# VHH binders against q75qn6r703to848: the designs that were tried, part 16

Target 1, 146 residues: q75qn6r703to848
Amino acid sequence: KPSMIQENLFIGGGLAARSIYTLQHLGITHVLCLCANEIGQSDTQYPDLFEYQNFSITDDEDSNIESIFQEALDFIKHGEETGGKILVHCFEGRSRSATVVLAYLMLQKKLTLLEAWSKLRKVHRRAQPNDGFARILINLDKKCHG
Key: E = the ipSAE of ESMFold2; O = the ipSAE of OpenDDE; V2 = 0.75 times the mean of E and O plus 0.25 times the DockQ between their complexes.

## First folded at step 10 (VHH; framework vhh_etentamig_d1)

Design w5 (at its last look DockQ between E and O 0.07; V2 from the best seeds 0.00; counts 0 for: pae O 3.6 > 2, placed apart)
Fold by OpenDDE, look of step 10:
Structure w5 (fold): chain B 146 residues (1-146), chain A 121 residues (1-121)
Amino acid sequence: as target 1 above (146 residues)
Amino acid sequence: EVQLLESGGGLVQPGGSLRLSCAASGFTFSSYWMYWVRQAPGKGPEWVSTISTGGGSTYYADSVKGRFTISRDNSKNTLYLQMNSLRAEDTAVYYCAKYGSPKRTYLFDYRGQGTLVTVSS
């Protein structure tokens, strides 16, 4: 269900994120949740088995998703440094998760938005940031690459 | 050089409370998840609690849920553990750690010398 972006980074939706079998089968150790307010944290997360970073971002054009980019990146880096595998997920695995993954690829891997988009869409065809998130990513691209 | 200095341990009666502190230096404290782990006499290390970089996420071992509270002050590079309703089985050396895994309690790479907590009547 989750898509592999690179060896230690995956993207998916809420259904995949709550499946212990899926997480363990993929060797996931860290889960970045962008829809904590939508999935019922206490019933759908397993903190004794996995590391979690939870955010409550709404999937609308006015949502301030860029405010969590640094903290999200820190979590992903932490997972990488500890030799883990990170799943980034939202509810549908389409907009919020895609936006954060794109931000990661741009800020951490130094890709342009176009390069990041190509990399993501190659493995995760459902990726589609909403128009507001797209504008945020475009602005980020300008800041990073001119 | 990474340094972690735990403090606040001591002798306390069952049902009592203690507050542990950990002063961190030598790394960007605010960029890392932090952990509390403990080791009781004759036992291996046990994960106790962890807190995310900004403090938005906290997790606890089942044995301490509802009794312990982890927190942090990034402006002071300090990690805290409020321990309430202490039990005899909470007796252990408590360590602050930069990295950790609940699944690999032996792999806490950076930790201090620890602070001893003794719960006894």
Scores: ipSAE 0.108, ipTM 0.538, lowest interface PAE 3.6, mean pLDDT 90
Fold by ESMFold2, look of step 10:
Structure w5 (fold): chain B 146 residues (1-146), chain A 121 residues (1-121)
Amino acid sequence: as target 1 above (146 residues)
Amino acid sequence: EVQLLESGGGLVQPGGSLRLSCAASGFTFSSYWMYWVRQAPGKGPEWVSTISTGGGSTYYADSVKGRFTISRDNSKNTLYLQMNSLRAEDTAVYYCAKYGSPKRTYLFDYRGQGTLVTVSS
């Protein structure tokens, strides 16, 4: 159920993140959780099976999700460079996780926002950053590419 | 303060074996995934192997699969790398590491001084 964005990178919601056998079948080793405030970590996370990085970011237009981009991207790069595959997820798999994936594609893979959006929507059509996150991504696109 | 102390390196002939150790202190060792990384002279760092917190999951770079075995003893705060069938290409300084802050240091935030493995006839 997680959507594969590229060979080592997946996106999903809370349900995908709890589907442990599916994640292991896909070879997921690293889980980036953007909704730690919305889950019971001790009951839903398995640190001997997956390496986790957890953030508590609300899906509000005023949330400064940009403040965690570098840490999130470093974690994704860590997973890639240690032979792993990364799931990026939030609760619904629509806004927070999509925003971080788009930022990763723009900052690390050097895609424009339009290229990143097209790539993500091809495999994960529910992606829909909220309007505040969209503004952050548009501004990031200008910083990166003019 | 986090400390990682690698040992067990040395000079061996091709086909030989070595066992590397990493003594860890200053953090809850059993709570962290641990890694071996190596760096050959004049080359960038190369990930070698990974082990999960309880040791239930292990991972290896393709270049070492079947020859190297990562393990840990959480009661002794020690990480190991058993290296068999060594080749000249395995010559490198070996580091143990854990992921964490601070941001934008070497890929892993803490590593030791390393232990040199030289494979030569």
Scores: ipSAE 0.382, ipTM 0.722, lowest interface PAE 3.1, mean pLDDT 88
ESMFold2 (binder alone), look of step 10: mean pLDDT 81; pTM 0.828

Design w6 (at its last look DockQ between E and O 0.58; V2 from the best seeds 0.51)
Fold by ESMFold2, look of step 10:
Structure w6 (fold): chain B 146 residues (1-146), chain A 121 residues (1-121)
Amino acid sequence: as target 1 above (146 residues)
Amino acid sequence: EVQLLESGGGLVQPGGSLRLSCAASGFTFSSYWMYWVRQAPGKGPEWVSTISTGGGRTYYADSVKGRFTISRDNSKNTLYLQMNSLRAEDTAVYYCAKYGSSGRTYLFDYRGQGTLVTVSS
């Protein structure tokens, strides 16, 4: 159920994060969770199978998701540099996880927002950052282009 | 305070073997994935191997696969790297490392001072 964005990067929701056999078959080694406050930890945390980074970001238009971009991107880079595959997920796989993936593509892979959006939507049609997150991404795109 | 103390390096001939050790303290060793990273002179760090918390998962860079074996003893808070069939290109300072789950960084948060492995005739 996770959608493959790149060879080493996947996006999904809480159901994908709980599909342990699927994640193992895909070779997932790292799981970045944006919704720790919503899903609890005993049902979704398997630290001997996956290395985790957990955040509690609400899917509100005024949530400061930008504040965790650096840490989230560092974790994705960590997984890539250690030959791993990373799942980025939130509860529904729609807004928070999409926002972080788009920020990663823009900041680390140097894509414009339009390029990043097109790339993500081809494989993950559920992607829809909320309006506040969309404004954050638009502002980020302006900063990256001077 | 997190401390990682590497040992077991030295000068060896090509084809030889070494066993590296890393003594860990200042954190709950058994709760962390552990890594070996190496740095050749004038180069940036290069990932070598990974081991999960209980040792159920191990991973290796292609350049060392089949020659190196990572292991851990959680009762001794110690990480190991068995290095066989050593080659000149394995010459580097070897570090044990963990990802920084202390809340400050999320790359390799901590590395020890390292142990030098020199492979030369």
Scores: ipSAE 0.577, ipTM 0.813, lowest interface PAE 1.8, mean pLDDT 88
Fold by OpenDDE, look of step 10:
Structure w6 (fold): chain B 146 residues (1-146), chain A 121 residues (1-121)
Amino acid sequence: as target 1 above (146 residues)
Amino acid sequence: EVQLLESGGGLVQPGGSLRLSCAASGFTFSSYWMYWVRQAPGKGPEWVSTISTGGGRTYYADSVKGRFTISRDNSKNTLYLQMNSLRAEDTAVYYCAKYGSSGRTYLFDYRGQGTLVTVSS
């Protein structure tokens, strides 16, 4: 089951993201997928029911996840501005999705990494960016807050 | 090249009706959710309505619910907006739009030149 970060933003894994019942129950309208190559889009996505933005990021320390931050955040903002609810998901809902949510909270909500981490872990305890992603977020924190 | 061409705007009295059309080209129309947005004089752009790829889902801004109806014909690459019970506050330039994921901070990456709707006695 997805975790609610805020009223219009949720985080979860692939199993939750492919459940029409779960998505509809939560009122999800937009789905940000970070593991498009892993879940089989044709079998697991319903484009006439939800709006999708798909990325193919590998969950490893060398993956350049920061390269999609702007585009991912734009999609979330788009969903917000159209009165929707956004689900950000990866395969396990642990590393990739958490990293993007943290980036969103830092860049859009102007939170420090510590504040964003506290907010996320309060509702989604399995959140755990890999070491490479953590380094990216630390660097982002320095850029944003010095 | 993505092209969106709006039409159907004009002058109408309060309580009147208009039907807007948008001709789309340069992309696979049936693969995208489509949107109507509007910008009134002196105000910023606002979202009006959206429709899913096959038309099975529609959503509306609170200000137009019950009065406007969005629809699409994928065989004609055309988006529609039926506007009933028009009010003075509906006066605006109406744009057909799609999300483009270009990394911009704008509401929508692609939209047409717009069509003017004026509601006045």
Scores: ipSAE 0.394, ipTM 0.738, lowest interface PAE 1.4, mean pLDDT 92
ESMFold2 (binder alone), look of step 10: mean pLDDT 82; pTM 0.830

## First folded at step 11 (VHH; framework vhh_etentamig_d1)

Design x1 (at its last look DockQ between E and O 0.70; V2 from the best seeds 0.00; counts 0 for: pae O 2.5 > 2)
Fold by ESMFold2, look of step 11:
Structure x1 (fold): chain B 146 residues (1-146), chain A 121 residues (1-121)
Amino acid sequence: as target 1 above (146 residues)
Amino acid sequence: EVQLLESGGGLVQPGGSLRLSCAASGFTFSSYWMYWVRQAPGKGPEWVSTISTGGGSTYYADSVKGRFTISRDNSKNTLYLQMNSLRAEDTAVYYCAKYGSSKRTYFSDYRGQGTLVTVSS
């Protein structure tokens, strides 16, 4: 169920993250989890199969998701630079993971928010950052592009 | 506190072999994926190989597949790289590394000082 955004980057929800054989078939090596407090890390993660980075970000308009952008993007770049493929996921695959993927496309791939949104929605129609996250992304777009 | 010490480099002829070692301390070695990265003089770092926590998964850059073998001994906190069929383009300083999310440069993932491998006649 993971959606491929580009050759090395995928987005999904908790179900995609638990579909271990699918992830292995896709060649996923790195998993960025935004919902660690919701999925019970010790029961649902396989550190010999995938390298993980975990955050506990709630899907609330007031959540400070921007605070983890740099660390999340560093992990995605780490996976890229080591020849890997990265899954970015939250519980539903709609808001937190979409927000981080959009931030990655804007900051690392230098897309405008509109370009990043169009690219993401083409492959992952579930993408819907909450209104607070959307405001964060709009502000980021202004900082990057005016 | 993380300490990585590479060794085993040297001068070798093309077609030769070397075995690199990396002694690790200051972290739970068996809980981390480990990497070999190399850097030729005047060039950017290049990923070479990756090994998972228990060694169940190994990965290699295309330039070294079939010639290099990564391994680890978690009881000795040691990472290894067996390098066979060496070529001039393998000349570089070799670093072992682990991912550390607090660093902002991707090939400074808590790496050691490196060990020089020179492949020349």
Scores: ipSAE 0.516, ipTM 0.796, lowest interface PAE 2.1, mean pLDDT 88
Fold by OpenDDE, look of step 11:
Parts: C-alpha cells; structure tokens; sequence
Structure x1 (fold): chain B 146 residues (1-146), chain A 121 residues (1-121)
C-alpha cells in the first residue's frame, strides 16, 4: 500500500498507516501523521509498536504546512539515524504527505523541486500537493537553489 | 530536569560480557522510546539499539545484532544493554538517550555522561 521513496522512507494514506500488518511487513518504525481530524488520530495508533509524530494539518490551500517542515524533517532524520524506517502519511497520501516528502527531499537530500517531484512521482503517482502547498514548495525551491 | 546516568562499563576480554544500565529521572520514562549510542575513540557516534515504550519492539545495528540485547524496566525507570561476545571494535563510550527531545537528532542532548567499555586482551 505505501510507496517506497527510498530504503528507509515511505509515503501512504491513512488506511495503510492503521494496518499493523502493513507497517510491520515493511519494517516501519516511525510514523509521521499529517491528519487533522481523519484517520491517524492517537486512538488508531500503536505507540508501543511504533513511534509517532502527529501534526494537525488540513489539506487546504491556506494551510501553513511549511511551519512544520523543520520539526517533520527532524523526526524523519532522527528515525533514520536510529536505524528506523519512516512512513509519512496523511488521509489519502496525496497532498499533505507528498508536500512534506518533497520538502524533505529538497532540504535534506538537496534536490531541486523538479528532481524531488520526479523521484516522488516515479513511485507514488497519486502525489499531488494542493495549489497552496505547491506555491510553498516553489518558494522553497527558490530559497534553496535560487 | 531530564537525567540519564549510565553505568556498568569496564574492561573486559574479547568474548566477554557486560551489562549496561541507564537510570532515568526527570521525565515519564515509560512514555518514551529509548536508545543506546556509542562513540569509539577517534570515530563519530554510532547508533547501537532502540527499544519502544513497553519493550514490544527492539532494533539493533547490524554490528551488534545477535550479540546485544536491549531491555527496560519501566517500574525502575531503567534501560539496559546486555552485551555478549564482545569484540575489540565494541570499545567505546556508551550513552543512553531518549526519543522525543526538543532536538530530534542523532546523539541527542538528552543523554548521560556515558560509560566506557573497553574490550582488550
């Protein structure tokens, strides 16, 4: 269900994130949840089995998703450095999770937005940040690469 | 204030065993994942092992898998690392650390002073 972006990084939706079997099958250890009031809330999580970081972000063009980029990236990086595998998910695995993954690829892996987009879309075809998130990523690209 | 105090290190011969302990205070120990890292002389820090809040999940670096065992006793606020079949390359200062620190980085600021493990003939 989740798509593998790299060996230790996956992207998916809420249904995948709720499946213990899916998470364990993939060897997921860390779950980055980008859900406001949808699937992914604490009562659907398994904190004894996985480490969670929850962000309440709505999939709206006006949502300030860039405000969580640093903390989200720190969570991913910490998972990587402690031998884990990270699942980044939102409700549909389409907009919010894709945006954070793209930000990670740009900021952490030093990819351009175009390179990051190509890499993500190659494995996760449903990735589609909303127009507001896209603008945020474009601005990020300018900051990173001029 | 978060405090972590490692103990149990010492000099041991190759093939020997040690058991490290980490006494935690200043936070709800049972609510946090914990991990061990080590730093050998002249080398960067290396992740060793991680354990979930209730101990249901444990993970190990390839270099120690099958030889080390991480565990915890939440009733005693203590983290453990059982090290068997020790090798010279295991020589390092071993640190205990908790997840969820303000700075989510490798070798977190929320770690102890470390305990030295020396494996030598």
Amino acid sequence: as target 1 above (146 residues)
Amino acid sequence: EVQLLESGGGLVQPGGSLRLSCAASGFTFSSYWMYWVRQAPGKGPEWVSTISTGGGSTYYADSVKGRFTISRDNSKNTLYLQMNSLRAEDTAVYYCAKYGSSKRTYFSDYRGQGTLVTVSS
Scores: ipSAE 0.114, ipTM 0.545, lowest interface PAE 2.5, mean pLDDT 90
ESMFold2 (binder alone), look of step 11: mean pLDDT 81; pTM 0.828

Design x2 (at its last look DockQ between E and O 0.01; V2 from the best seeds 0.00; counts 0 for: pae E 15.4 > 2, placed apart)
Fold by ESMFold2, look of step 11:
Structure x2 (fold): chain B 146 residues (1-146), chain A 121 residues (1-121)
Amino acid sequence: as target 1 above (146 residues)
Amino acid sequence: EVQLLESGGGLVQPGGSLRLSCAASGFTFSSYWMYWVRQAPGKGPEWVSTISTGGGSTYYADSVKGRFTISRDNSKNTLYLQMNSLRAEDTAVYYCAKYGSSKRTYFFDYRGQGTLVTVSS
C-alpha cells in the first residue's frame, strides 16, 4: 500500500501503482514513475485517470538519478499547486522512489538529509536508497546546507 | 495562443447561487486538467477546485466542499463552476486556469480576466 509522507505526497512500489481502486480512494491524481523501462505502460498505466511523468532509471549504484531531480520536483510541485495528490513509485518502492522523495524534501522543503530521512523512515520503513544514491544525497546535503 | 474567458459573476445575496463559465481556446482543452482559483480583495490567489481531463475526478478546497461543483464540457471547450449556498467569504474575482502536464511548472497558470462574484446583503 502507498505510504503517506505528507498530506499530498505518497510513496510506493509497482504493486501500489497498479492498485487503481486504492489510488482513486486515496485521491491520487498524479503518478511519478521511475521504472518506465520495467513496466508495460498500456497494461499498468491509465492516462484517463491519472497524470503521469515517466522516467527510466535503473536501480544501479552508478545510475545518474540526480539528472532527473529537477523534472521530478517540477512534477510534484505541479500536482501540489493544482490541489492534487502525488504517488512517487519505482518497482520495489525501496530505492529509486525513496531517493527522489528525499531529494524533494531537501530541495523543495529545505530539510537537511537527516531531517528528510527521519521523516520518510517514520512512515515508510522499507526505504533504502542504494549506496550510490545515498552518496548523491549526501553530496546534495553538503551543497544545500554545508 | 491560450485564451480563457470567464463569465457569470455578479452580485448575489448570502445563500444564493451562481454558475461561472470559462470559454477556452488556443489549446486542446480535453488534454488538460483545469481549475478555478479566486482572489479576494487585498489577498493572494486561492485554489478553489480542479477537474481531470475527462471529468472523472474532481477536487475541492475545504472551504467550498459540498457547496461548489466543477464540471466541463469538452465538446464546447467550456469549464464550469456551480456555486451554491454562497457566503460573504466567497466574494472574489474568480479565474479559470490551465496548468498542464508540462515539465516546467514554475510558470504561473494561464488565466483570463476573471469574473467578479460579490456576496452581500
Scores: ipSAE 0.005, ipTM 0.176, lowest interface PAE 15.4, mean pLDDT 83
Fold by OpenDDE, look of step 11:
Structure x2 (fold): chain B 146 residues (1-146), chain A 121 residues (1-121)
Amino acid sequence: as target 1 above (146 residues)
Amino acid sequence: EVQLLESGGGLVQPGGSLRLSCAASGFTFSSYWMYWVRQAPGKGPEWVSTISTGGGSTYYADSVKGRFTISRDNSKNTLYLQMNSLRAEDTAVYYCAKYGSSKRTYFFDYRGQGTLVTVSS
């Protein structure tokens, strides 16, 4: 269910994130959750099994998702540095998670938005930031690359 | 006190349509994602659809995609579910629900008493 962006970074939706089997099978150790304020099933996270970082972000054009980029990046880096594998997920693995992954690729891997988009879309076709998030990413690209 | 009151359920033939409503009170409706869940006889509850605070984002269970449409009117504190092309397997009690935690991922914290939707020929 989750898509592999790189050996230690995955993207997916809420269903994947709730599957202990899926997480363990993939060797996930860190879960970046961007599903803080929407519906799911009656399952909770498993903090004894995985490390979680939760962000409360709505999938709306006006959501200030850029405000969590640094913290999200730090979490991912922490996972990387500890030899772990990180799953970045939102509800559908479509907008919020994609946006954060793109931000990661741009800020951490120094990719242009186009390069990051290409990389993500090769493995995760459902990725599609909402228009507001897209604008944020475009602005980020300008800041990073002029 | 959070209150959610569902309405609009009833008996409908396969292929028919229903529109459910949910009147919300006791909380800032426009500040929460809202969702519909349902529970069929003998089955556990399942989520059906959810909508963002401003209505900019909507999601649907695979089983209802293309047939159901969730919407909201924040000025009326009302959630809606337009159900088209109803099938027998859509028979269930439908609940309006609110997500109450900004740090939790998946749970149903508040829901109404539900409205019964029966799809039968």
Scores: ipSAE 0.000, ipTM 0.245, lowest interface PAE 11.6, mean pLDDT 89
ESMFold2 (binder alone), look of step 11: mean pLDDT 81; pTM 0.824

Design x3 (at its last look DockQ between E and O 0.66; V2 from the best seeds 0.00; counts 0 for: pae O 3.9 > 2)
Fold by ESMFold2, fold request of step 13:
Structure x3 (fold): chain B 146 residues (1-146), chain A 121 residues (1-121)
Amino acid sequence: as target 1 above (146 residues)
Amino acid sequence: EVQLLESGGGLVQPGGSLRLSCAASGFTFSSYWMYWVRQAPGKGPEWVSTISTGGGSTYYADSVKGRFTISRDNSKNTLYLQMNSLRAEDTAVYYCAKYGSSKRTYLMDYRGQGTLVTVSS
């Protein structure tokens, strides 16, 4: 089941992303998938029901997840500006999706990393970016807030 | 290159109707969600309506709900907006749009000049 971060923003794993009736009931219109190479897109995605943005980011400490932050945030903003609700998901709903949501909260909502972390963990206790992603987020926090 | 060409605007009296068209080229039209946005004189852009790839899902801003109908014909690469019961507040330049990777992602990609709808006596 997806966790609600904000009225228009949800986080989950692959199972949540495949729970089509739940997503429709929640009013989800846009799905940001960070694990496209780990799923069978034709079996698990429904482009006439949701607008998708797909990335293939591995959950490795060396993965350059920061390289897709701008595109991911642009997609979230796109969903917001067209009256929609967005699901951000990866395979487990633990590391990649949490990292992107934290980046969104810091860059778009101007939260510190600590504030963003507290907000996310309150609704999604599974959140746990890997150590490499955590270092990326710490560096981002310094760039934004000193 | 993505090209979106709006047409069908004009001068219409309050309560009247217009049908806008958007001719699409340079991308696989049937693979994209499509959008209408409008910009009234002196105002920022406003989302109007959304249609999914096959038309299975449609969405409308509250200000136009019940009066406007979005549709598409994928065989003709054409998006439509049927506007009924027009009001002075609907006066705007209307653009069709899709989401893209453009640096202008705060608004969806759109091209051309749009089509002007003027609602007045």
Scores: ipSAE 0.684, ipTM 0.854, lowest interface PAE 1.1, mean pLDDT 90
Fold by OpenDDE, fold request of step 13:
Structure x3 (fold): chain B 146 residues (1-146), chain A 121 residues (1-121)
Amino acid sequence: as target 1 above (146 residues)
Amino acid sequence: EVQLLESGGGLVQPGGSLRLSCAASGFTFSSYWMYWVRQAPGKGPEWVSTISTGGGSTYYADSVKGRFTISRDNSKNTLYLQMNSLRAEDTAVYYCAKYGSSKRTYLMDYRGQGTLVTVSS
């Protein structure tokens, strides 16, 4: 159910993040949760199976999701540095997780927003940051690429 | 404050064995994945091994797989690295590490002073 962005990076929703079978089948070792504040989204369900980093971001236009970009990306990098595979997830795998993945692609992989968007949408069609998150990403693109 | 204290390093001949220990304090040890990393002279830091909170999941760099064994004793707040069949290329300062979201990389988060392992004939 999760989509593979690259060999060690996946994006998905809460259902996938809670499925031991799915996670283990994909070889996931690290789980980045962006919806820890939502009921049923256990932020650390299987700590002996996966390493978790949890954030509580609401999926609305006014959410300050950029405030967790650095920490989120640090966790992804941590997973990469330790030979792991990272799942970035929110509730639906549509807005919050997509936004963080796009930020990762832009900041870490040095892609433009357009390139990152193309890369993400190629494998994860449901990706759709809300308008507020889109504005944040556009601003990020300007900062990164002028 | 988080403290990690590595020990057990020393000089050994190729093919020898060492057992490293890391005494942890200042945090709930059993709630965190723990890591061993190493840095050889003139090289960048290298991930060595990972162990989950309860030890149910362990991971190793290809370079040490089959030779090193990571373990932990949560009752003693201690992380271990059993190193067998040591090679010259294993020579490095070995660090115990814990990830913290306040830092950018596992090596920059929490680690001790390290313990030197020298493998030489």
Scores: ipSAE 0.889, ipTM 0.933, lowest interface PAE 0.5, mean pLDDT 93
ESMFold2, look of step 11: ipSAE 0.658; ipTM 0.850
ESMFold2 (binder alone), look of step 11: mean pLDDT 82; pTM 0.825
OpenDDE, look of step 11: ipSAE 0.322; ipTM 0.690
ESMFold2, look of step 12: ipSAE 0.669; ipTM 0.851
ESMFold2 (binder alone), look of step 12: mean pLDDT 81; pTM 0.822
OpenDDE, look of step 12: ipSAE 0.363; ipTM 0.720
ESMFold2, fold request of step 13: ipSAE 0.673, 0.006; ipTM 0.854, 0.247
ESMFold2 (binder alone), fold request of step 13: mean pLDDT 81, 81, 82; pTM 0.822, 0.828, 0.831
OpenDDE, fold request of step 13: ipSAE 0.882, 0.017; ipTM 0.930, 0.382
ESMFold2, look of step 15: ipSAE 0.675; ipTM 0.854
ESMFold2 (binder alone), look of step 15: mean pLDDT 81; pTM 0.824
OpenDDE, look of step 15: ipSAE 0.301; ipTM 0.673
ESMFold2, look of step 16: ipSAE 0.683; ipTM 0.859
ESMFold2 (binder alone), look of step 16: mean pLDDT 81; pTM 0.824
OpenDDE, look of step 16: ipSAE 0.054; ipTM 0.509

Design x4 (at its last look DockQ between E and O 0.52; V2 from the best seeds 0.00; counts 0 for: pae E 14.7 > 2)
Fold by OpenDDE, look of step 11:
Structure x4 (fold): chain B 146 residues (1-146), chain A 121 residues (1-121)
Amino acid sequence: as target 1 above (146 residues)
Amino acid sequence: EVQLLESGGGLVQPGGSLRLSCAASGFTFSSYWMYWVRQAPGKGPEWVSTISTSGGSTYYADSVKGRFTISRDNSKNTLYLQMNSLRAEDTAVYYCAKYGSSKRTYLFDYRGQGTLVTVSS
C-alpha cells in the first residue's frame, strides 16, 4: 500500500497508516500524519508501537502547509537519525503527504522540484498536490535554486 | 511544567557499569516516547537510546548497542539506562529527554540538567 521513496521513507494514505500489519511489515517506526480530522489520527494510531507526529492541515488551496515544513522535516530527520523508517501520510496519500515529501526532497536532499517530482511519481503515481500546494512548491524551488 | 531529573552518574573504571535514572513530572509520562542523549566534552550532543510508551520498542545508537539497555516504569514516571562495559568514549553528560512540537530542533526540546558519567582508569 505505501510507496517506498527511499530505504527509510515511505508515503501513503490513511488506510495504510492505520494498518498495524502494513506498518510492521515495512518496519515503520515513525509516522508523520497530515490529516486534519480524518481517518489516520487519534483512535486510529498506535503510540505504543510507533512514534507519531501529527499536523492538522486541510487539503485545500489556501492551507498554509509551508508553515509546517520545518517541523515536519525535523521529524523525518529525527526518525532517520534514530535509525528508523518514516511513513508520511495523509488521507488519500495524494496531496498533503506528497507536498511534504517533495519539500523534504528539495530541502534535505537538495533536489530541484522537477527532480523531486520525477523521483516521487516514479514510485507513487497518485501524487498530486493541489494548485495551492503546487504554487508553494514552485516558490520553494525558486528560493532554493533560483 | 515539564521537569526531568537525571541521577546515577559518577566515576567508573573501564569495563564497569552504571545505572542512570530519570524522574519525570509535569506531563503524562506514559504517553510519550522517551530518549537518552549525551554530550561529551568538546563534542556535540548525540542520541543514545529511545523507548516507546510501554517499552515494547527500543532503539540504540550503534556506539552503545549490546552494552546499554533502556527501560521505563510508567507507574513511577521513571526512565532508566543500564550501562555496561563502559568505555572511555562513553564519558559525557547524560540527559533524559522528551520531544515536543513547535520546536526547531526536536533534540533537547525538554531535558533535565543531566548527570555526569566519567569513565577513567
Scores: ipSAE 0.029, ipTM 0.419, lowest interface PAE 4.3, mean pLDDT 90
Fold by ESMFold2, look of step 11:
Structure x4 (fold): chain B 146 residues (1-146), chain A 121 residues (1-121)
Amino acid sequence: as target 1 above (146 residues)
Amino acid sequence: EVQLLESGGGLVQPGGSLRLSCAASGFTFSSYWMYWVRQAPGKGPEWVSTISTSGGSTYYADSVKGRFTISRDNSKNTLYLQMNSLRAEDTAVYYCAKYGSSKRTYLFDYRGQGTLVTVSS
């Protein structure tokens, strides 16, 4: 069920993250979870099978999602550069995960926000950062001068 | 604190073999994915191979696929790299690395002092 953004990068919700056989079939090696307190980590995560990076970011316009960008993007970048495949997920696969994927595409793959958005929406129609996250991404695009 | 001690490097001729070892301490070794990186003289670090916690999944850079085999012995807290069919291009200092959630591990910060592999005719 996860959507493939590029060969080694996938996006989804909590249901995709719980579908362990699907993740194994896809060759997922790394899971970035933005909703750790919402999913009950001990019941839904398998650190013997996957490497996890966990954050508890709420899907609120006031949430400081930018504060975790550096760690999240480094995790995604490392997974791709070491030959792994990465699932980025939040609870619904719509706002938090989309925001982090867009930031990754802009900061580490050097896309403009428009290019990143077009790429993501092509394969993941649910992508809809909340208005606060959208403002963060617009400001990031301006800072990168791309 | 996390310590990684690499050994087993040396001088070999092209086509030769070496087995590298990495002794780990200061963390629960069996709970972490482990990887090898290498650094050729004057170049930045290059990822070589990664292994899952149980050893059930292994991954390799294209440049070493079919020639190198990563393995681990969780009872001895030791990571291994079997290197066969060595080439001049494999000459580098090889580092064992721990994968984790900190920014330093994403930049290969938990690597040991390394072990030198020199492949020369």
Scores: ipSAE 0.007, ipTM 0.166, lowest interface PAE 14.7, mean pLDDT 82
ESMFold2 (binder alone), look of step 11: mean pLDDT 81; pTM 0.821

